VH-VL binders against q9zst9. Designs and how they scored, part 7

Target 1, 202 residues: q9zst9
Amino acid sequence: ATLTPNHVAKSLAGTSVYTVSNSDNEFVLMSDAEGAKSIGLLCFRQEDAEAFLAQVRSRKKEFRGGAKVVPITLDQVYMLKVEGIAFRFLPDPVQIKNALELRAANRGSFDGVPVFQSDLLVVKKKNKRYCPVYFSKEDLEYELSKVSRSSKGVGVSQHIMVGSFEDVLKKMELSEKSSGWEDLVFIPPGKKHSQHMQEVIA
Short names: E, the ipSAE of ESMFold2; O, the ipSAE of OpenDDE; V2, 0.75 times the mean of E and O plus 0.25 times the DockQ between their complexes.

## First folded at step 7 (VH-VL; framework fv_ustekinumab)

Design k34 (at its last look DockQ between E and O 0.52; V2 from the best seeds 0.00; counts 0 for: pae E 2.5 > 2)
Fold by ESMFold2, look of step 7:
Structure k34 (fold): chain C 202 residues (1-202), chain A 120 residues (1-120), chain B 107 residues (1-107)
Amino acid sequence: as target 1 above (202 residues)
Amino acid sequence: EVQLVQSGAEVKKPGESLKISCKGSGYDFTDYWLGWVRQMPGKGLDWIGIIYPGDSNTRYSPSFQGQVTMSVDKSITTAYLQWNSLKASDTAMYYCARRGLWFGDLFDYWGQGTLVTVSS
Amino acid sequence: DIQMTQSPSSLSASVGDRVTITCRASQGISSWLAWYQQKPEKAPKSLIYYASQLQSGVPSRFSGSGSGTDFTLTISSLQPEDFATYYCQQYNSYPYTFGQGTKLEIK
C-alpha cells in the first residue's frame, strides 16, 4: 500500500507557483524540445512568469490583450500531472545557487527544483511526527538558528541537506504507508513551519 | 552526540532464546526509525529491518520475516532484537543503526555490534 | 527486491592512487544510494548519501556520482587509512539492500 496521489498532493498544499493564462483562463503551453508534446511553464518567482508573459505577448498578437500571470498551487499542479498534463518548473535562481554551494565538491548544474531539509528540525503535532522540507534555504536557516543558540552559518550549513523536489515526489509515490515518508510536509517560501502546519493540518 | 550502545557478546546453543539490546542516547529516541543489520562471519551486510519507537511499527526484510522479532521500550530508549529458537546459522555480528532523514543515508549512526555465537 | 552489484569484488592499490568502485542497481533507484566504509572488527561508517553528498567529517578525497542504476565511489588520492571494505546500499524501496562489498587492499 503505497501513498496515494491525494496524500502527496496534500503535502504540497499552500505553495504557489506562477504561470501564464490566456483570456479563456487556459494555461499557455509550450512545445517540448522535440515539438511533440505541450508543456506548461511553472515559475517559482512571479517576476519570471511576468518575463515569460512579455515574451508570449511579443511573439503572438492574440495574447496582447488577454494573457496574464496567474498563481496555481503545487497540490493542484500535482493532480494535473497525475491526470497527464506535463509541466516544467523554472526554479528560483537563488535556490539553485544555494543548492550548488552545498555541492561544492561536485560542481555542475543542479537538475530539478531544490528542496532543503535538516535532521535537526522535527516537529510533533497531534501525536504525529512531521519533517518539514523547505523550498527556501534561508527559511530553513532561520528556523535552525532558533533550535541551537551556538549554531553559526557554517555550522548551520552542515545540518542542511539538499535534493531534487522531483526525486522526493517519486520517492513518496513509491513509499509504503507507515514508512515515515508520509510525515513529510513542504513549507512554502516566506512561511514558518508552525504557521503553515496550523493553516493546512488544523 | 548521538550514540547507540549494544549489549555484550552472547554464546548460545541451538534452540535457546535470545534478546539483544541497543540503547540510544543524544537524540529524541521516538523521532527516528532504528534498524538492525546482520553480518555473518567474513560476509557482507544484510538489512534485517527497521522499527519506529514512537508506535513500534516494523518493517522486515522478507529474508528475516518470522525469524526474528524487533521491539522497543521507549521509556528506557532501548531497542531489542529477539530470537525464540536460535540456529547455528544465526552466528553473526548484529548491528543496530539509526535511520537518517530523507536525503541522509539510511543509517547515519551505528552501534558497536553484538557478536552472537550459536554452537553446540 | 532490488539487487545491488558492486565491481570489483576486491582491488589492490597503492597509497596515492585514484580508486574507483562501481555499484549497479537491478532497477532505477534515482539518487537514493549510500556508501559505507567498514574496517575490520568495526561497525560500518557512512561516507556518502544521496549518491553524491559527503557525510559530515568525511575527507574531500571521497566523492560519489551517478543516478538511476549506475553509481561510482571515487577516492582521489588513496591514504593508508582508506584500506577497508566498501558497501553501497540502495534506500529507494524496502528492503534497503546492500551491495556485496568491495575489499580495498594495499598493494
Scores: ipSAE 0.513, ipTM 0.777, lowest interface PAE 2.5, mean pLDDT 83
Fold by OpenDDE, look of step 7:
Structure k34 (fold): chain C 202 residues (1-202), chain A 120 residues (1-120), chain B 107 residues (1-107)
Amino acid sequence: as target 1 above (202 residues)
Amino acid sequence: EVQLVQSGAEVKKPGESLKISCKGSGYDFTDYWLGWVRQMPGKGLDWIGIIYPGDSNTRYSPSFQGQVTMSVDKSITTAYLQWNSLKASDTAMYYCARRGLWFGDLFDYWGQGTLVTVSS
Amino acid sequence: DIQMTQSPSSLSASVGDRVTITCRASQGISSWLAWYQQKPEKAPKSLIYYASQLQSGVPSRFSGSGSGTDFTLTISSLQPEDFATYYCQQYNSYPYTFGQGTKLEIK
């Protein structure tokens, strides 16, 4: 059995993204390159959503008076996605940079939303294993500093794995029982690991 | 230290049964999938399948489905690969390997291999 | 099943050379690709995971790149100890198939 959508959604709880909505509180959708699908843009930074709003207003007069940036949580987004709405995430460029730095050997582009994980931050509670996955490298590093005496630098970086949020989600959806993917908990940017884990496990 | 130690080389005849072993140590045996890989003489690596020691859940390659059986004995942290009736074509090196977690779902630790020779 | 095709099947290079091995998947596997090194009469050793992540203890001269269907293993400066056969493996979908291998011989 694969993970249920509810389980995946729960793992995404607490993380906010930003999108643009119209006066009816509906997502402003973009057409894909092929014009076949409507895509909602979800930004990890509010400022990026604001920029998007400005673009929408400039291009479409119908949105000049009623469009606004609205926050939405990833769990909500995920549930919407399950219902057939396609979304594209716009990552934080800082985190893209961080991801690329960790992949120093690869001067290529990073596709998707970076997520960071370390085996050193795995937590066991009530005989269950949880692996926090961070949207912010800085947040992860902060937590690592608490558990490791290792100085900031190359040593810490060796314990950081970076992946694409989109890839991880797909894996979770396809994951089997006891695969370990059910253990993942996405940590909202700026949120304390301990606090969030308590909330999710409770 | 994570270690996988496999049983010794086997020389068998066609039609005989065989069970080789892989003992894990240095980690929580029940928390990690274990896989088996076949390598025929002078050939590449063939993914046989994986087994989760925690509940004995298994995934086989279609090519090996019904040909071999994976099992585990958690009490002694040992995984097994078994043939009911060996064929000459089963002659190969067999590796067990631990499957990593999440982004590292590759085989991160390997046994030393068990050579199985099947000849009449 | 996802087919993994490595190129070349074999190559010879000199110490200090830059070596590139490619692996192509028959379908998209995102970044769920691993590279292994196998020396003669030894078990394989993991080198790269998630297409570009260096396994702990692996020299920095090794690097991986690619996503989707095309992947590359690069050795920036070949060392004598790098004589081996290299394998890619996808772990996007079961079965987790291997490439056919690339034998690297040192001149």
Scores: ipSAE 0.818, ipTM 0.922, lowest interface PAE 0.7, mean pLDDT 92
ESMFold2 (binder alone), look of step 7: mean pLDDT 94; pTM 0.955

## First folded at step 10 (VH-VL; framework fv_ustekinumab)

Design k46 (at its last look DockQ between E and O 0.52; V2 from the best seeds 0.65)
Fold by ESMFold2, look of step 10:
Structure k46 (fold): chain C 202 residues (1-202), chain A 120 residues (1-120), chain B 107 residues (1-107)
Amino acid sequence: as target 1 above (202 residues)
Amino acid sequence: EVQLVQSGAEVKKPGESLKISCKGSGYSFTDYWLGWVRQMPGKGLDWIGIIYPGDSNTRYSPSFQGQVTMSVDKSITTAYLQWNSLKASDTAMYYCARRGFWFGDLFDYWGQGTLVTVSS
Amino acid sequence: DIQMTQSPSSLSASVGDRVTITCRASQGISSWLAWYQQKPEKAPKSLIYYASQLQSGVPSRFSGSGSGTDFTLTISSLQPEDFATYYCQQYNSYPYTFGQGTKLEIK
């Protein structure tokens, strides 16, 4: 048996992204005039969602009175995806730059939303193993600097792996219990992993 | 550090049974899946399957399902590959390998191999 | 089962050459692709995982690229110790199939 959608969703709890909704609280879907699939836009930065709202308001008067930026959590997004709703992420460009610096072989662009992980930061809590996976490299570096100083002689960035959030989700969906993929907990930007784990795992 | 030490070479006749071993050390044996890979003489690598020592859960390649049996004895940190009735076509080098985690969810450490020769 | 096809099956090259080996998956595997090096009578050694990430201790002359179905292993300046057989492996889904191998020989 593979990991359930509810398990994957729980690993995503607490992380917000931003989208544009209309006055009826329906997501605004974007497509081009040439006929493309309608898809919801999810921004990791609120500022990017606000910029898109401003652009749609300037192009179409029908959105001026009712459309707004709203937050939605990634666990809610994941469950909507399971129900068949399509979304596209707009990552934080700082994290894209961080990903490219770690991943020299992909010197054109980084596909997907970067996530960061370190084998030095595997948390054991009452005989249960947890692997925190970060959307912010800086947050991971902060936590590693506490461990690295006590460990001595180990550079922080040497132990940071970057990958695609979308790849990780797909791999989790294909993985069995005891694979290690069930141990992942995604850490929202700006939160310490210990606080987040207390809020969502216990 | 991490070591996988396999049992020695075997010379067998068709129809005989065989159980070869792979002993893990230098890591928590029950935390990692362990896999088996076959390499026939002069040929490439074939994924046989993978076993989780914690609960003995297994996954076999379809071409090996029912042809061999993987098992573990976690008390001595040892995995086994077993045939009930060997065939000449089982002549090959057999490797055990540890599966890593997450992005490195592939074989990160390999045993030295066990040569199995099956001939009349 | 996902079939992995390597190209070429063998090649000859000289020290200092740039060498490229290709691996194609029969269906999309994202970036869940590994490269292994195997020298005669030795166990395979992991070189690259997640399509492009060098394993610890692997020389920087090795690089991997690609995603989806098409992947490449490159050796930028061939060294004498690089003459070996190279295998790709997908680990997107079970069974974790290998390519048939590429034997890199001295010219």
Scores: ipSAE 0.614, ipTM 0.815, lowest interface PAE 1.6, mean pLDDT 85
Fold by OpenDDE, look of step 10:
Structure k46 (fold): chain C 202 residues (1-202), chain A 120 residues (1-120), chain B 107 residues (1-107)
Amino acid sequence: as target 1 above (202 residues)
Amino acid sequence: EVQLVQSGAEVKKPGESLKISCKGSGYSFTDYWLGWVRQMPGKGLDWIGIIYPGDSNTRYSPSFQGQVTMSVDKSITTAYLQWNSLKASDTAMYYCARRGFWFGDLFDYWGQGTLVTVSS
Amino acid sequence: DIQMTQSPSSLSASVGDRVTITCRASQGISSWLAWYQQKPEKAPKSLIYYASQLQSGVPSRFSGSGSGTDFTLTISSLQPEDFATYYCQQYNSYPYTFGQGTKLEIK
């Protein structure tokens, strides 16, 4: 059996993203690049969502008065996705840069939302393994500095792995319960590892 | 330092049973999946399967399902690949390899290989 | 099963050459692809993971690219120690199948 949507959603708990809603609290949808499907835009930074709101206001008169940036948690977003709502994530450009720097061959592009992990930050409790996944490289590095003496500079980077959030989610959805993918816990940006892990494991 | 050390070369006859070993060291043995790969003489790599030493959960390639058995002894950090009845076609080099974490390299450390020769 | 097809099966090149090896998956595998190098009488060595991530200790002349179904391993300037057989492997779905290999020989 594959991981349940509820399990995947739980792993995403606590992380906030931002989108634009109209006066009726409905998501503002955009056409995809192909114009075939309407998708909701989700930003990892509030400032990006504000910029998006400004664009919406400039292009669509109906949104000039009541449109606003609203926060939504990733677990909620995921459940909406399960219900058939399509979303596109706008990643933090800083994290895109970080992801590209971790690549030996920087070709200048990264598709999706970067997520970072390290096997050095795995937590074990009651014979269960929890693997934290970070949206912020800086947050991960901070935690690494606490557990490793050689956690500065190049020495730290070798223990950091990067992937696409979208790929990871898809992988989780397709994976069986005993595959290890159930161990992932996404750490909200700016949140202390110990605090979030305690909340999840408790 | 992470190391995987495999048992020595084996010469067997068809119909005989065989169990080869792979000992892990330098890391938490129960926290990483281990895989097995077959390489027939002069041929490419064949994925046999993987096992999680922590709970002995296994995934086999359909081609190898029922043909071999993977197991582990956690107490001595050793993984095993066994045949109940060898065939001449089982003649190959067999590698064990550690599976890295999900985003990372699938097989990041490899054993030196065990040569299995099955002949009449 | 997902089939991995490498091309070419073999190629000859000289030191200093730019070499490209391709791997095609029978279905989409996102970026869940690894590249290995194997020298004669030795175990395979990991080069690239997640399609484009360089394994620690691997020279920067090695690079990987691609996503979905088409992937490429590139050696920007071939060195004497690079003559070997290279394999791709998908780990998107079980079984985690290998390509048939590409033998890189000295011209």
Scores: ipSAE 0.776, ipTM 0.909, lowest interface PAE 0.8, mean pLDDT 91
ESMFold2 (binder alone), look of step 10: mean pLDDT 93; pTM 0.949

Design k48 (at its last look DockQ between E and O 0.80; V2 from the best seeds 0.00; counts 0 for: pae E 2.2 > 2)
Fold by ESMFold2, look of step 10:
Structure k48 (fold): chain C 202 residues (1-202), chain A 120 residues (1-120), chain B 107 residues (1-107)
Amino acid sequence: as target 1 above (202 residues)
Amino acid sequence: EVQLVQSGAEVKKPGESLKISCKGSGYSFDDYWLGWVRQMPGKGLDWIGIIYPGSSNTRYSPSFQGQVTMSVDKSITTAYLQWNSLKASDTAMYYCARRGFWFGDLFDYWGQGTLVTVSS
Amino acid sequence: DIQMTQSPSSLSASVGDRVTITCRASQGISSWLAWYQQKPEKAPKSLIYYASQLQSGVPSRFSGSGSGTDFTLTISSLQPEDFATYYCQQYNSYPYTFGQGTKLEIK
């Protein structure tokens, strides 16, 4: 009785990423760094997808005026992944920097898309417990600054844990109902958890 | 500050029952899973299981399923580990520990331990 | 169950040495691995979570690395207070299993 794909997808509702499509509404694929597979690029920032579009146009003349940046939500991406379509994320560089600053040892890169959580932040709505996970460290810091006994500048970040979005998704897929992992909700950048919960739960 | 305070040491004979306790304070007891870990004398750590006080839902290690019972009393923020019939092989230190969330889905705060000695 | 094998079972090192302890999982566990320190007659203390993330209040000389099946705890400059037994624990899948421990003696 593991969590269903639809449950995992619902936890991702409201977060958009950006990719490039051709004039036939097909995702523009690229080879990975080794040239082994074709994968779709999903950017957390629209401007990064626009930069990718510009490079595609300069190198692929058949994309003259038909290619465009399109949004796609993470719940839609998740369901496409379940159907076997491969994607690669380009994370927000600010969030990569935030993730590297929280690590135990300095290393050159962070593998995957950073997500942030705090053990001080639990949301209860209609007698249900929800535990938010953020794509933006700054948004989490804002919410934590409202905790009365933890109202410190640098002290706020001491309660923030970071990990890989991809690892969290795999863990959710392996988790049983009533394990606690069903309570997880991803919070889009730029939203307060109360606003987001109202939009996706109500 | 988070504290887990366990009941005192126990000296028992094989076949006797026993219930040891772990009282949580300084946090929302109902919102965190609580785990039990065994450490036999001179040996490493064995995961017994976890319990969610909010619902009393449990997950046991297969090696401990049916050997012990975990329970909670939310009204006094206390968790229990119970044996119906102790064996000499149950001699060990028993720790309770709070499970964190997600990336910290491991034990972040530990009780001081309860030494259980079972001898004929 | 996922078996966790630590190496070495014990070691001796001098103050200032770099110490490395390894932990191998019998199956892939991504980065769902923790390291604990246990001093004599004390409860374990969490050092590292999520393979490489330092727990609050843990000195920066401790670091963790690895993903998948092979993991390493490193103490970059051993201090006298680091005498202890160190355990890894996987928390990828229930039951959350521990390694057998590594006893670190300062000499």
Scores: ipSAE 0.540, ipTM 0.786, lowest interface PAE 2.2, mean pLDDT 84
Fold by OpenDDE, look of step 10:
Structure k48 (fold): chain C 202 residues (1-202), chain A 120 residues (1-120), chain B 107 residues (1-107)
Amino acid sequence: as target 1 above (202 residues)
Amino acid sequence: EVQLVQSGAEVKKPGESLKISCKGSGYSFDDYWLGWVRQMPGKGLDWIGIIYPGSSNTRYSPSFQGQVTMSVDKSITTAYLQWNSLKASDTAMYYCARRGFWFGDLFDYWGQGTLVTVSS
Amino acid sequence: DIQMTQSPSSLSASVGDRVTITCRASQGISSWLAWYQQKPEKAPKSLIYYASQLQSGVPSRFSGSGSGTDFTLTISSLQPEDFATYYCQQYNSYPYTFGQGTKLEIK
């Protein structure tokens, strides 16, 4: 059996993203690139959501009054996705830059929301393994500095792996229990690793 | 330093049983999946399957399901690939390899290989 | 099973050449693709993971690109030690199938 939606959602607990809602607390949806579907935009930075709100207000008169930026947690977003609501994530451009720097090929683009991990930060509690996944490279590096003498420079970078959040979620959905993918725990930006792990690990 | 050391070359006859080994060192053996790859003489790489030492959970390629058995002995950090009845077509080089984590789920470290020759 | 098809099966090149090897998946595999190098009488060596991530210790002249179904391994300037057989592997879905390989020979 594959991982349940509830399991995947639980791994996303604690991370906030931002979107725009109308006066009725409904998500403001935008057309996808193909114009076929309505998609909710989710921002990892509040300032990006504010910019989006400004655009919405300028283009859609019905949203000039009462529209606001609202926070929502990723686990909630994921459950909405499971219910059939489509979302697009707007990544933090700083993290896009970080992701590109970690890639050997100096490619100019990164598709999706970058997530970072290191096998050096694996946590074992009782007889279970947990693998933290970070939305912020800086947060990961901070944690690495606590466990490694070589916490700066190339020496640390070789232990950092980068992937797309969207790919990882899809992989989790398709993965079976005991495959290892159930061990992932997404660390909220700016939150201490130890604190979050204590909150999510009983 | 991560190392995978495999057992020596084997010369067998059809119908015989065989168990080859792969010993891991330099890392937490229980925390990494190990895989097996077959390479017939002059041919490409064939994915056999993977095993997780921590739980002995296994995934086999459909082509190898029921043909071989993967196992581990955690006490000596050793993985095994076993045949109950060898065929001439089993003649090949067999590699064990460690599977990396998640985004890096490639085989990041490899054993030196075990040559298995099956002939009457 | 997901079939991985490499192109070409073999090619000849000279030192200093730019070399490109392609791998095509029979279905979408996102970026869950790895590249390996194998020299004669040696075990394979990991080069690229997650389509474009360079394995530690691998020279920067190696690069990977692509997503979905089409992937490329590129050697920007071929060195003498690069003559070998290269394999792609998908790890999107079990079984984690390999391409048939590309033998890179010296011209």
Scores: ipSAE 0.726, ipTM 0.900, lowest interface PAE 1.0, mean pLDDT 91
ESMFold2 (binder alone), look of step 10: mean pLDDT 93; pTM 0.949

Design k49 (at its last look DockQ between E and O 0.66; V2 from the best seeds 0.00; counts 0 for: pae E 2.1 > 2)
Fold by ESMFold2, look of step 10:
Structure k49 (fold): chain C 202 residues (1-202), chain A 120 residues (1-120), chain B 107 residues (1-107)
Amino acid sequence: as target 1 above (202 residues)
Amino acid sequence: EVQLVQSGAEVKKPGESLKISCKGSGYSFTDYWLGWVRQMPGKGLDWIGIIYPGDSNTRYSPSFQGQVTMSVDKSITTAYLQWNSLKASDTAMYYCARQGFWFGDLFDYWGQGTLVTVSS
Amino acid sequence: DIQMTQSPSSLSASVGDRVTITCRASQGISSWLAWYQQKPEKAPKSLIYYASQLQSGVPSRFSGSGSGTDFTLTISSLQPEDFATYYCQQYNSYPYTFGQGTKLEIK
């Protein structure tokens, strides 16, 4: 049996993104390249959603008086995706820069929303192990500094792996129970993993 | 320092039983999947399967299901691969390897290998 | 099971050459692909994870690319110690199958 949508959504608890809504609290959607479907924009930074709002107001008169930036949690976004709503993420550009710096050859772009992990961070709780996955490389670096191995002369960033959030979600959806992927927990920016684990695992 | 140390080479006859070992150290043995890989002489790598030492859960490649048995003894951080009745076609190098997490859900540390030779 | 096909099966090259090895999956595997190097009489060594990310301690002359079904491993300037057999492995779906290998020989 593969992991349920509710399990995947639970792993995402606590992380907010930002979008634009109209005066009726309906999300402002964009047409895709073909014009066949509507796509919502989800920004990891509020200021990027504010910039999108300004662009919408300048191009569409019907939005000038009532549109606003609103938060939505990733677990809510995931459940809307399961119901067939399409979204596009706008990542935090600091984390894109962090992801590019970790690549072997300094290649031009990173595809998707970066997430970060380290095999030096394993948390055991209630007879389960967790290897937390971070949206913020800086938060991961902070946690790694507590498990200092400076006697080996290795920088903390050499223990950090990076990949695409979207690929992790797809992999979780394809994974069986007891595969290990059921133990994945995403850590919101600005939270310590122990605090977050208490909030979502308890 | 993560290490996987395997038992020594074996020379056996068809029909005999065999159990080879892989001892892990330098990491939390029960927190990582451990895999077995076969390499027949002059051939590539064959994924045999993985075992989770924390609960002994296993996954086998279909071509190895029922042909070998993986097991662990957590108290001595040791994994085993065993045959009840060896065949000449079991002649190969056998590696154990640790499987990492998520983006590193591949084999990040390997044992030195155990050569098994089965002939009459 | 996902079948992994490497090309070429063997290759000869000179020190300093740029070398490219390809790996094709029988179905989409996103970027869940690893590359390994195996020298004669030695265990394999992980080089690249997640299609394009270099393992710690691996020289920067190695790089990986691709997503979906088509992947490449590139060595930008071949060194004598790069004589080895290279394997790709998909880790999208169990069983995590390997390619058949590419033997790289130094001329």
Scores: ipSAE 0.636, ipTM 0.833, lowest interface PAE 1.6, mean pLDDT 85
Fold by OpenDDE, look of step 12:
Structure k49 (fold): chain C 202 residues (1-202), chain A 120 residues (1-120), chain B 107 residues (1-107)
Amino acid sequence: as target 1 above (202 residues)
Amino acid sequence: EVQLVQSGAEVKKPGESLKISCKGSGYSFTDYWLGWVRQMPGKGLDWIGIIYPGDSNTRYSPSFQGQVTMSVDKSITTAYLQWNSLKASDTAMYYCARQGFWFGDLFDYWGQGTLVTVSS
Amino acid sequence: DIQMTQSPSSLSASVGDRVTITCRASQGISSWLAWYQQKPEKAPKSLIYYASQLQSGVPSRFSGSGSGTDFTLTISSLQPEDFATYYCQQYNSYPYTFGQGTKLEIK
């Protein structure tokens, strides 16, 4: 059996994203390029959501009053799969840069929301394995500095793997139990690993 | 240093049984999946399957399901690939390889290979 | 099963050349794609994982790109030690199938 949606959602607990809602607390939706599907935008930075709000207000008179930026947790978003609405994540551009640097690609683009992982940060507790996955490279590096003599530079980077959040989610959904993918725990940006892990394991 | 050391070359006849080995060292043997790859003479790589030494959980390629058996002995950090009845078509180089974690679920370290020759 | 098709099956090149090898998956595999190098009578060596990340110790002249179904391995400036057979492998879905290989020979 594959991982349950509830399991995946639990792994996402504690991470907040930001979106724009109308006066009725409904998602402000955009049309896709083809105009066939409604898109809900989710930002990893509040400032990006604020910028989006400003755009919405400038383009649509109905949103000049009452529209606001609202936080929502990723687990909530994940469970809010609504037919006809596709959610798109707007990543932190700093993390995009970090991801590209790790790939030794100073050109091009990174598709999706970067997430970072290191085998050196795998934790075992009570015969259960946990792999922290970070939305912030800096947060991961901070943790690595605690377990390794090398805190910065190429040496540390060699232990960092990068992927897209979207790909990881899809992989988790397709993975069987006991495959290892159930071990992933997404660490909220700016949150201490130890604190979050205690909350998740408790 | 991560190392995978495989058993020596085997020369067998059709119908005979065989068990080849792969010993891991330099890492936590029970924490990483270990895979087997077949390479027939002058041919490409064939994914046989993977085994998790921690609990002996296995994944086989459909093409190899029932044809071979993967196992491990954790006490000596050794993985095994075995045949109950060899066929001439089993003649190939067999590699064991460690599978990395998650984003790196590729075979990151390889054994030197075990040549298996099956002929009448 | 997901079929991986490499192109070309073989190619000849000279030292210093830019070489490109492609791998196509029969269905979407996101970025769960690895590249290996194998020299004669040697075990394969990991080059790239997750489509574009270099394995530790791999020269920067190697690079990978692509997502979904189409992937590319590029050697920016071919070195003598780069003549070998290259394989792609998807690890999106079991079985983790390999491409048929691309033999890079010296011209």
Scores: ipSAE 0.834, ipTM 0.926, lowest interface PAE 0.6, mean pLDDT 92
ESMFold2 (binder alone), look of step 10: mean pLDDT 92; pTM 0.944
OpenDDE, look of step 10: ipSAE 0.800; ipTM 0.914
ESMFold2, look of step 12: ipSAE 0.528; ipTM 0.786
ESMFold2 (binder alone), look of step 12: mean pLDDT 92; pTM 0.945

